VH-VL binders against Sulfurtransferase Alvin_2599 (rhd_2599). Designs and how they scored, part 16

Target 1, 107 residues: Sulfurtransferase Alvin_2599 (rhd_2599), of Allochromatium vinosum (d3rpb9)
Amino acid sequence: MVNEIDSESLSQRLADTEDVLLVDIRTPAEIAQGMIPDALQLPMHLIPIRMSEIPKDRDVVIYCRSGARSYQACAYLMQQGYGRVLNLRGGIIAWARHGLPIVAPEG
Below, E stands for the ipSAE of ESMFold2; O stands for the ipSAE of OpenDDE; V2 stands for 0.75 times the mean of E and O plus 0.25 times the DockQ between their complexes.

## First folded at step 11 (VH-VL; framework fv_acimtamig)

Design g6 (at its last look DockQ between E and O 0.91; V2 from the best seeds 0.82)
Fold by ESMFold2, look of step 11:
Structure g6 (fold): chain C 107 residues (1-107), chain A 120 residues (1-120), chain B 106 residues (1-106)
Amino acid sequence: as target 1 above (107 residues)
Amino acid sequence: QVQLVQSGAEVKKPGESLKVSCKASGYTFTSYYMHWVRQAPGQGLEWMGIINPSGGSTYYAQKFQGRVTMTRDTSTSTVYMELSSLRSEDTAVYYCARDFYGSGDEGDYWGQGTLVTVSS
Amino acid sequence: SYVLTQPSSVSVAPGQTATISCGGHNIGSYYVHWYQQRPGQSPVLVIYYDSDRPSGIPERFSGSNSGNTATLTISGTQAMDEADYYCYAWDSSTYVFGGGTKLTVL
């Protein structure tokens, strides 16, 4: 079972101090149109080789455009022993619909 | 100009090891992941593994886990793939391929391939 | 174990539209990439991230991916398009190529 978090709850946790790492698994073209602040850019197809960049001892929220691909990424990571990953329900679309911050990519 | 130049064809016996080199030029070697893919004669493509040349981390297809080792030398911009305990089924053309991530819209690049024949 | 299923061959007349399918369970929740391999040559990426085209690939190449099927479409097919075509994806377990489809232009 994949654990999920909605945009409002995530926004609240980010406004609080230090809880989570955000991971954007979208394509470079999608990210060029905007991303959630401070997210690690980790394209979905590189997750197996780059999963060591994802901590097992912190909460990690993974997002894509709509939540579908990031749901599958979370399921995979949980099978690999990542017990603290959460899927952002509704992806960046839902995030934007709640009026939450979108920024230009920085890396 | 981006180029991936592989070592030459080899003939091996069962039980030996092969080691193929792939020398990269025309780009920042450590900025792009490298795949190894093989193709048996008349057959399709088979993914073997990927290496991050920056830190040397690897991820292998389960079929080859325990037999394959991928390494790199950043001073010569070269990746290596070693496959041990060879069988006749390992006869194939072995390719290195630069991952498309980080290339903008350029796509990927492949080496010319290295034929390795395993026969007793 | 994951398998990406492609037809072994597709034949089209010059100028017609060719479609090559790539079947996989829920593959629409992953990104599919497509490679062209002409006889005796190394593969070339023609579509990545389902539908994006690298520079230098003709606009007549396009891709789609939804549900259990990804599709490579070549409009206005030319003799130079005769090649083997492979779909490729990370499928939540491994990186996998489809079995390949030989496109013949007759």
Scores: ipSAE 0.775, ipTM 0.924, lowest interface PAE 1.1, mean pLDDT 93
Fold by OpenDDE, look of step 11:
Structure g6 (fold): chain C 107 residues (1-107), chain A 120 residues (1-120), chain B 106 residues (1-106)
Amino acid sequence: as target 1 above (107 residues)
Amino acid sequence: QVQLVQSGAEVKKPGESLKVSCKASGYTFTSYYMHWVRQAPGQGLEWMGIINPSGGSTYYAQKFQGRVTMTRDTSTSTVYMELSSLRSEDTAVYYCARDFYGSGDEGDYWGQGTLVTVSS
Amino acid sequence: SYVLTQPSSVSVAPGQTATISCGGHNIGSYYVHWYQQRPGQSPVLVIYYDSDRPSGIPERFSGSNSGNTATLTISGTQAMDEADYYCYAWDSSTYVFGGGTKLTVL
């Protein structure tokens, strides 16, 4: 079973300066509309070949639009030995609804 | 304009190896992933694997693991796909295809295909 | 292994709307792409990321994906649209093509 974290809890962890890596698996077009600050952009279909960019020794929160795709991504990574990955419940939609910060991507 | 030009048709015998090349031009070679896909005569498309822009990482379909090797040469802007221990079932047209990630509205691009016939 | 199921063939009269389905368990949780392949030619991407359309692809091509079915829709179908169409997705383990659908324009 995939572990999940909600927007408020994630925001609190980030505010506490906890070492958490955010991974955005959405499409470039979606990301262009806005992203969670400091998130690593890693398209879902490239996860198998870019897993080395995802640490195993720290908490990793993966998010998509609504949480559905990122849930599957988390499930895959868990099968690959990642025990500290979490799905952002509700995705960036929930994040935005809570009024949490969204920024334009760089480059 | 983006172009992917593949090597010519080959005839192989069972047990031999094939190596198809895919020369890329018209874009930043080191910025895009490359896929290999094959299609047996009269059959559908079958994904074989993907190689990252640097060539340092690959991910192969489980069916071909241990038998396929994908490489790329930055100096010549060429991607290679080698398949060993060939069988008659490996008779197919082999395609290289640039991943659409990074291309935005451009989509992806495919080579013209390379027919490899495996027969005794 | 994960399987994407397409109808073997679909027929449509010119000007009518063609719909090609791609079935897969929880396919809505994956990005689906669609390729068009004419006889003797290389595949061409017509839809990617469920509903995005590459430049040069007519607006009559559209895509959707939810639940267990992704759908390619071709409105105002033309003779040139006659081809094989393949859905394509990453299923959390590998890339998978559907079996393909032959679209005939009557």
Scores: ipSAE 0.812, ipTM 0.929, lowest interface PAE 0.6, mean pLDDT 94
ESMFold2 (binder alone), look of step 11: mean pLDDT 92; pTM 0.940

## First folded at step 12 (VH-VL; framework fv_acimtamig)

Design k1 (from g5 with light chain S29G; at its last look DockQ between E and O 0.87; V2 from the best seeds 0.81)
Fold by ESMFold2, look of step 12:
Structure k1 (fold): chain C 107 residues (1-107), chain A 120 residues (1-120), chain B 106 residues (1-106)
Amino acid sequence: as target 1 above (107 residues)
Amino acid sequence: QVQLVQSGAEVKKPGESLKVSCKASGYTFTSYYMHWVRQAPGQGLEWMGIINPSGGSTYYAQKFQGRVTMTRDTSTSTVYMELSSLRSEDTAVYYCARDFYGSGSEGDYWGQGTLVTVSS
Amino acid sequence: SYVLTQPSSVSVAPGQTATISCGGHNIGGYYVHWYQQRPGQSPVLVIYYDSDRPSGIPERFSGSNSGNTATLTISGTQAMDEADYYCFAWDSSTYVFGGGTKLTVL
C-alpha cells in the first residue's frame, strides 16, 4: 500500500523544518514552469539508475503533476526497500490549489 | 557535431563473447546517460541497459543480467558493451544511444549500429 | 516481462492523419516516448514524455497518453513519414519497446 500525504500536512512539516526530502519526477519542461521549493529533480524514467540518490533513512515525499505517476514511483520504490516514501496526494496541482509556494528551478 | 561512432561488424561463434565500443564526440561525455539497444534481423528494438558515464553505474534488462557488462573510459569518451556466452539468438545490430535527459530540446542521438552475427 | 502492444501495420493516404497505438496496462501512469526508424537507418526520437517534440521534428507529430493507451498522431502524413514506429517506456519493472508499427503511405 502506498502511503500518502496531503499538501497542507506537507507544508506544515516543511515550515517546521522537518528533515523531509521532496522529489519531483516530472519532466524538465514541466519543472521549468514551476516546482515546489528545494525538491530534488529526478525524472521518472531515470529512477532505476538514480535510485541511490533517494535516502532510505529519511521521509521522502514524491510528487508529479496530479499524483498518478508519483503513486507508481512510490510503489516501485517500496518494493525496492524504500519504506519511508510518501506520495503527495493530488500532486503539484493540489499544492498550487492550496496557495502554497511555487518557485522557478532557477530560484 | 554530436557523434556516436561504433566499432565495426563482427562474426562470432556460439559461446564466445563480444565487446562493442561507442566513441562519443561533440559534447561533454559524462553529462549524459547512454543506452544500449539491439535489433535482431527483421525484428523490433530491444532495450539492454543503461550506463551513467560519470561514475560507471549501470542498470541492465533482466533478460541480460549476468551476461552483459557495460563500462566506459572517460579518457577516450568511449562506452563499451560486452555480451558473454553468445548464441545464435544474439545475432543483431547493436546500438548505443544517448539519453534525451539534459539535452534541452535536442532529443537523442544514436550510433550507426554494429552488426554482430553469431553462427556455428 | 511487460508488453507494449502496437498494431503491426497502419496504412494511410497522403495528407491523412495516421494514429499509432501503444497499449499497456495503466501505461498512463508512466511516460511514453516514440521512435521513428526508416529502413536501414538508426532510430530517431520523435516524441518524448508523452507529448513533447524535439526541435527539428515537424509539428504534425503529436502524442498523448492516458489510461491503457498511448497514441502517436501524425497529421498531414507525407511519404517521408513511411517508417517503423516504436513506443518506449519504463513501466516500474523494465524498460520496454513496443513491437513496432510499420506506417505505409499509399
Scores: ipSAE 0.729, ipTM 0.918, lowest interface PAE 1.3, mean pLDDT 93
Fold by OpenDDE, look of step 12:
Structure k1 (fold): chain C 107 residues (1-107), chain A 120 residues (1-120), chain B 106 residues (1-106)
Amino acid sequence: as target 1 above (107 residues)
Amino acid sequence: QVQLVQSGAEVKKPGESLKVSCKASGYTFTSYYMHWVRQAPGQGLEWMGIINPSGGSTYYAQKFQGRVTMTRDTSTSTVYMELSSLRSEDTAVYYCARDFYGSGSEGDYWGQGTLVTVSS
Amino acid sequence: SYVLTQPSSVSVAPGQTATISCGGHNIGGYYVHWYQQRPGQSPVLVIYYDSDRPSGIPERFSGSNSGNTATLTISGTQAMDEADYYCFAWDSSTYVFGGGTKLTVL
């Protein structure tokens, strides 16, 4: 089973300066509309070939629009030996709904 | 305009290797992933693998693991796909296809295909 | 291995709407792409990321994906739309094509 974290808990962890990597697996078009600050952009379909960019020795929170796709991504990574991946429950939709910060992508 | 031009048709015998080239032009070669897909006569499309823009990373379908090698040459803007230990069932048209990631709204592009016939 | 199931064939009269399904367990949890292949030609991407349309693809092509089914819809079908259509997705293990659907325009 995939471990999950909600927006408020994630926000709190980030505020506590906990070392967490955020991974955004949404499409470029979606990301262009806004993303969670400092998230690594890694499209879902490229996870197998870019997996090495995801650390195994730190907590990783993967998110998508609503949490559905990121859940599948987490499941895959767990099968690949990633024991510290978490799915953002509710995705960026829930994140935004809670008034948490969203920024434009760098490039 | 984006173009992917593949090498010509080949005839091989079982046990031999094939190596198909895909020369890219009309876009930034080092910015796009490349797929290889094949299609046996009268059959559907079959995904073989993907190579990243730098050529330093690949991901192959399990069916071809250990038998396929994908490489790319930045100096010539060419991607290669080598398949060893050929069998008759490897007879197919082989396609290179540029991944749509990074293309914005352009989508992806496919080579014209390379027919490889494997027969005794 | 994950399987994407398509009908083997679909027939439609000119001007009518053609619908091609792509079934897969929880396919809505992935992004689905659609390729068109006319006889003797290379495939062409017509829909990607479920519903995005590449530039140059007619607006009559649209896509959706939810639950266990992705759908390619071609409104106002034209003779030139006669082709094989393949759905495609990464399924959290590998990339996979559907079996393909032959669309015939009557």
Scores: ipSAE 0.855, ipTM 0.940, lowest interface PAE 0.6, mean pLDDT 95
ESMFold2 (binder alone), look of step 12: mean pLDDT 94; pTM 0.952

Design k2 (from g5 with heavy chain S31D; at its last fold request DockQ between E and O 0.95; V2 from the best seeds 0.87)
Fold by ESMFold2, look of step 12:
Structure k2 (fold): chain C 107 residues (1-107), chain A 120 residues (1-120), chain B 106 residues (1-106)
Amino acid sequence: as target 1 above (107 residues)
Amino acid sequence: QVQLVQSGAEVKKPGESLKVSCKASGYTFTDYYMHWVRQAPGQGLEWMGIINPSGGSTYYAQKFQGRVTMTRDTSTSTVYMELSSLRSEDTAVYYCARDFYGSGSEGDYWGQGTLVTVSS
Amino acid sequence: SYVLTQPSSVSVAPGQTATISCGGHNIGSYYVHWYQQRPGQSPVLVIYYDSDRPSGIPERFSGSNSGNTATLTISGTQAMDEADYYCFAWDSSTYVFGGGTKLTVL
């Protein structure tokens, strides 16, 4: 079963300066329109070769547009031994609807 | 101009190994992932694996795990694919292909293909 | 073990719209990419991330992906579009090509 976290809870954890890694698995074109601050940009199709960039000893929140693709990514990563991955429920759409910060990608 | 130039056609016997090279030019070699894909005569495309030339990390299709090795030489901007314990079913055209991630709107680039024939 | 199902062939007259399907369980929760392979040539990416088009690919090529089906659509089909077309995806277990669809332009 994939564990999930909602936007308000994630926002509170970030405000409390908790050590949580965010991972954006969306396309470069989607990210160019805005992303959650400080997220690691890791396109979904490269997860198998890039999963070593995801720590196993921290909470990791994975998001996409709506939460559907990131749910599948979390399921895969759990099968690969990543016990602390969480799906952002409702994705960046829900994040934006809560008025939470969205930034341009740096560079 | 981006180019991927592969080594020439080969004829092999069952049980031998093949090693195909793919020399990249016209871009920063370590910025892009490289796939290997093969196509048996009259058949579709079959994904074999991917390499990150920055650091040399690889991920292989399960079918080829244990027989395939992908490497690179950053000083010559060349990736290699080695397939061991060849069988007649390994007869195919082998392609290297630069992944589209990081290319902006350019899409991808493919080598010209290397025909490898495995026969006794 | 994951399979992307494509029709083996599609035939259209010049100027008509061709649609090529790529079926997979819940494929709409993944990104689908499409390759064109003309006879004797290397494949060329024509659609990636479901619907994005590389700069050299004509606007008549478009893509969509939802539910269990991704679709490559070629409007105003021309003789030069005659080729094999493959869908490609990472399906959370493997990278996989569909079996290919031969597009014939009559």
Scores: ipSAE 0.794, ipTM 0.933, lowest interface PAE 1.0, mean pLDDT 94
Fold by OpenDDE, fold request of step 13:
Structure k2 (fold): chain C 107 residues (1-107), chain A 120 residues (1-120), chain B 106 residues (1-106)
Amino acid sequence: as target 1 above (107 residues)
Amino acid sequence: QVQLVQSGAEVKKPGESLKVSCKASGYTFTDYYMHWVRQAPGQGLEWMGIINPSGGSTYYAQKFQGRVTMTRDTSTSTVYMELSSLRSEDTAVYYCARDFYGSGSEGDYWGQGTLVTVSS
Amino acid sequence: SYVLTQPSSVSVAPGQTATISCGGHNIGSYYVHWYQQRPGQSPVLVIYYDSDRPSGIPERFSGSNSGNTATLTISGTQAMDEADYYCFAWDSSTYVFGGGTKLTVL
């Protein structure tokens, strides 16, 4: 039901400068260990009150550690009219496993 | 030191409205979300809603939609929760609670609670 | 509406380990937080984001969350730990508290 995208496909889209917003719903502690570049930090538990920050007119990839939490986040957002959200399959774990860029967050 | 000081106990009649205040101090008021939670006598905690740091956005529990209003006044560092059309089931201790997000490892903070009794 | 299920009560002898469960369908796909409430007092956050511990909370308190169950564990339970404990989460629907668990220290 939830659309998903794998790390390689996402990396390719980002390399092609496709207009995709990344949303990191992990905890501050998790993010402190590294995040995908240029991702919007939006804690999962604040999605209902902050989802207006997520555009509806462009693709949005939501990710967490392994893809489980972000899957639920996508499901919720889809119910809220966000039809262009995608779950990063495998989360940042898969992203890292593929050797894709991870950066330290800005304070 | 972080403090959330709530307004005093109130007695209301059915059909009236309650408005509880939560005065915050000891931290940057505009950096934190604030929750409201209530607890009926001898019962568990019940989440009512959340208001964002600016006060421009709220999210309420479906149970209270149309009946609850949360606001905040940055000039006085005070958050308010108003509940209208009171009924006896609204008798409870009402708490404001600062969300833990943004606090690092500090966690959250709760007000001392405000008892509101609804009785005819 | 989503329901978080807790045992109504848990009893433990001093020094022993207390375990309080919080059940919910796929609750492991969310973050669970735990609050302690002593009689006549306001709730206190003891675990957040499944396993993070706020400063000032004893290391005896730990949390985990996977599958359909989140768990609060209190090792070396002390008399002061006697309280009601509530799990709390946003479950892609709303914010919800568990029913609460009364922990008695014998």
Scores: ipSAE 0.930, ipTM 0.961, lowest interface PAE 0.5, mean pLDDT 96
ESMFold2 (binder alone), look of step 12: mean pLDDT 93; pTM 0.950
OpenDDE, look of step 12: ipSAE 0.877; ipTM 0.949
ESMFold2, fold request of step 13: ipSAE 0.732, 0.750, 0.702; ipTM 0.922, 0.925, 0.917
ESMFold2 (binder alone), fold request of step 13: mean pLDDT 93, 93, 93; pTM 0.947, 0.947, 0.950
OpenDDE, fold request of step 13: ipSAE 0.930, 0.929; ipTM 0.961, 0.961

Design k3 (from g5 with light chain S51E; at its last look DockQ between E and O 0.92; V2 from the best seeds 0.00; counts 0 for: chain humanness VL .643 < .674)
Fold by OpenDDE, look of step 12:
Structure k3 (fold): chain C 107 residues (1-107), chain A 120 residues (1-120), chain B 106 residues (1-106)
Amino acid sequence: as target 1 above (107 residues)
Amino acid sequence: QVQLVQSGAEVKKPGESLKVSCKASGYTFTSYYMHWVRQAPGQGLEWMGIINPSGGSTYYAQKFQGRVTMTRDTSTSTVYMELSSLRSEDTAVYYCARDFYGSGSEGDYWGQGTLVTVSS
Amino acid sequence: SYVLTQPSSVSVAPGQTATISCGGHNIGSYYVHWYQQRPGQSPVLVIYYDEDRPSGIPERFSGSNSGNTATLTISGTQAMDEADYYCFAWDSSTYVFGGGTKLTVL
């Protein structure tokens, strides 16, 4: 089973300056509308060939729009030996609903 | 203008190896992933694998693992796909295709295809 | 293994709307792309990321993806739209094409 974290818990961990890597697997068009600060952009379909960019020795939170796609991504990574990946429950939709910060991507 | 120009048709015998080249031009070669896809005569498309922009990482379809090798030559802007231990069912048109990631709204680009016929 | 299921063929009269389905378990949890292939030609990407359209692709092409079905819709179908259409996705295991659908414009 994929481990999950909710928006409030994630926000708290980030505020506590925990070493957590955020990975955004959404499309460039979605990201252009707003992203969670400091997230690594890694399109879902490139995960198999780019997963070396995802550390195994720290917590990694993967998110998408609603949590459905990122759940599948987490499941795949777990099969590849990633034991510290977490799915953001509710995705960036839930994050935004809780009034948590969203920024425009650099470009 | 983006172009992917593939090597010419080949005739092979069972047990031999094929190596198809795909020369890219009209864009930053080291910025895009490249796919290889084949199509047997009268059949559908079959994904073979993907290689990253630097050529340092590949991901192959399970069906071809151990038999396929994808490489890149930055100096010549060329991607290669080698398939060993050929069999008759490997007869197909082989395509290189630039991944759409990084291209914005341009989509992807495909080579013209390379027909490889495997027969005894 | 994971399979993307397409109808083998779809027929439509000129000017009518053609719909091509791509079925897969929980396919809505993945991004689906669509390729058009005319006879004797290389495939062309017509829809990517479920519903995005590359520049140069007519607006009559659209896509959707939810639940267990992705759909390519061609409104106001024209003779030039006659081709084979393939859905494509990474399904958390491998990349896979659908079996393809031959669209005939009557």
Scores: ipSAE 0.858, ipTM 0.944, lowest interface PAE 0.6, mean pLDDT 95
Fold by ESMFold2, look of step 12:
Structure k3 (fold): chain C 107 residues (1-107), chain A 120 residues (1-120), chain B 106 residues (1-106)
Amino acid sequence: as target 1 above (107 residues)
Amino acid sequence: QVQLVQSGAEVKKPGESLKVSCKASGYTFTSYYMHWVRQAPGQGLEWMGIINPSGGSTYYAQKFQGRVTMTRDTSTSTVYMELSSLRSEDTAVYYCARDFYGSGSEGDYWGQGTLVTVSS
Amino acid sequence: SYVLTQPSSVSVAPGQTATISCGGHNIGSYYVHWYQQRPGQSPVLVIYYDEDRPSGIPERFSGSNSGNTATLTISGTQAMDEADYYCFAWDSSTYVFGGGTKLTVL
């Protein structure tokens, strides 16, 4: 079963300075229009070869546009031994609708 | 411009190994992932694996785990695919292909293919 | 979810619209990419991330993906579009090509 977190709860954990890694699995074109601050940019189709960049000893929130693709990514990562991954429910769309910060990508 | 030039065709016997090279030019070799894909005569495409040339990390299709090894040489901008314990079903054209990630709208690039024939 | 099902062939008249399906359970929750392979040539990416088109691919090529089906659509089909077409995806267990569809323009 995939664990999920909503935008308000994630925002609160970040405000409480919790050590949470965000991972954006969207396309480069989508990210160019804005992303959640400090997220690791890791396109979905490269997860199998890049999953070593995702820590197993921290909470990791995976997000996409609406939460559907990131749900599948979380399921895969859990099968690969990533016990602390969470899907951002509603993706960046829900995040943006709650008025939470969106920034330009780095580099 | 971007080019991927593969080694020439080979004829092999069952039980031998093959090693195909793919020399890249016209771009920063370590900035793009490389796939290997094969195609048996008259059949469809079959994905074999992917390599990150920057650090040499790999991910292989489960079907080929234990038989396939992908490596690279950054000094010559070349990736290699080695397939061991060959059998007649391994007769195919083998392609290297540069992943489209990081290319903007440029898309991907494929080598010309290397025919490997495995026969008694 | 690790089989992508395509029709073996599709035939269209010149100028008509061709549609090529790629079926997979819940494929709409993944990204689908499409490759064209003309006879005797290496494949070429024509659609990636479901609906994005590489520079140099004509606008008559488009893609969609929802539910259990991804679709490559070629409008105003020309003789040069006669080729094999493959869908490709990471399906959260493996990278997989569809079986391929031979497009004939008659």
Scores: ipSAE 0.783, ipTM 0.930, lowest interface PAE 1.1, mean pLDDT 93
ESMFold2 (binder alone), look of step 12: mean pLDDT 93; pTM 0.950

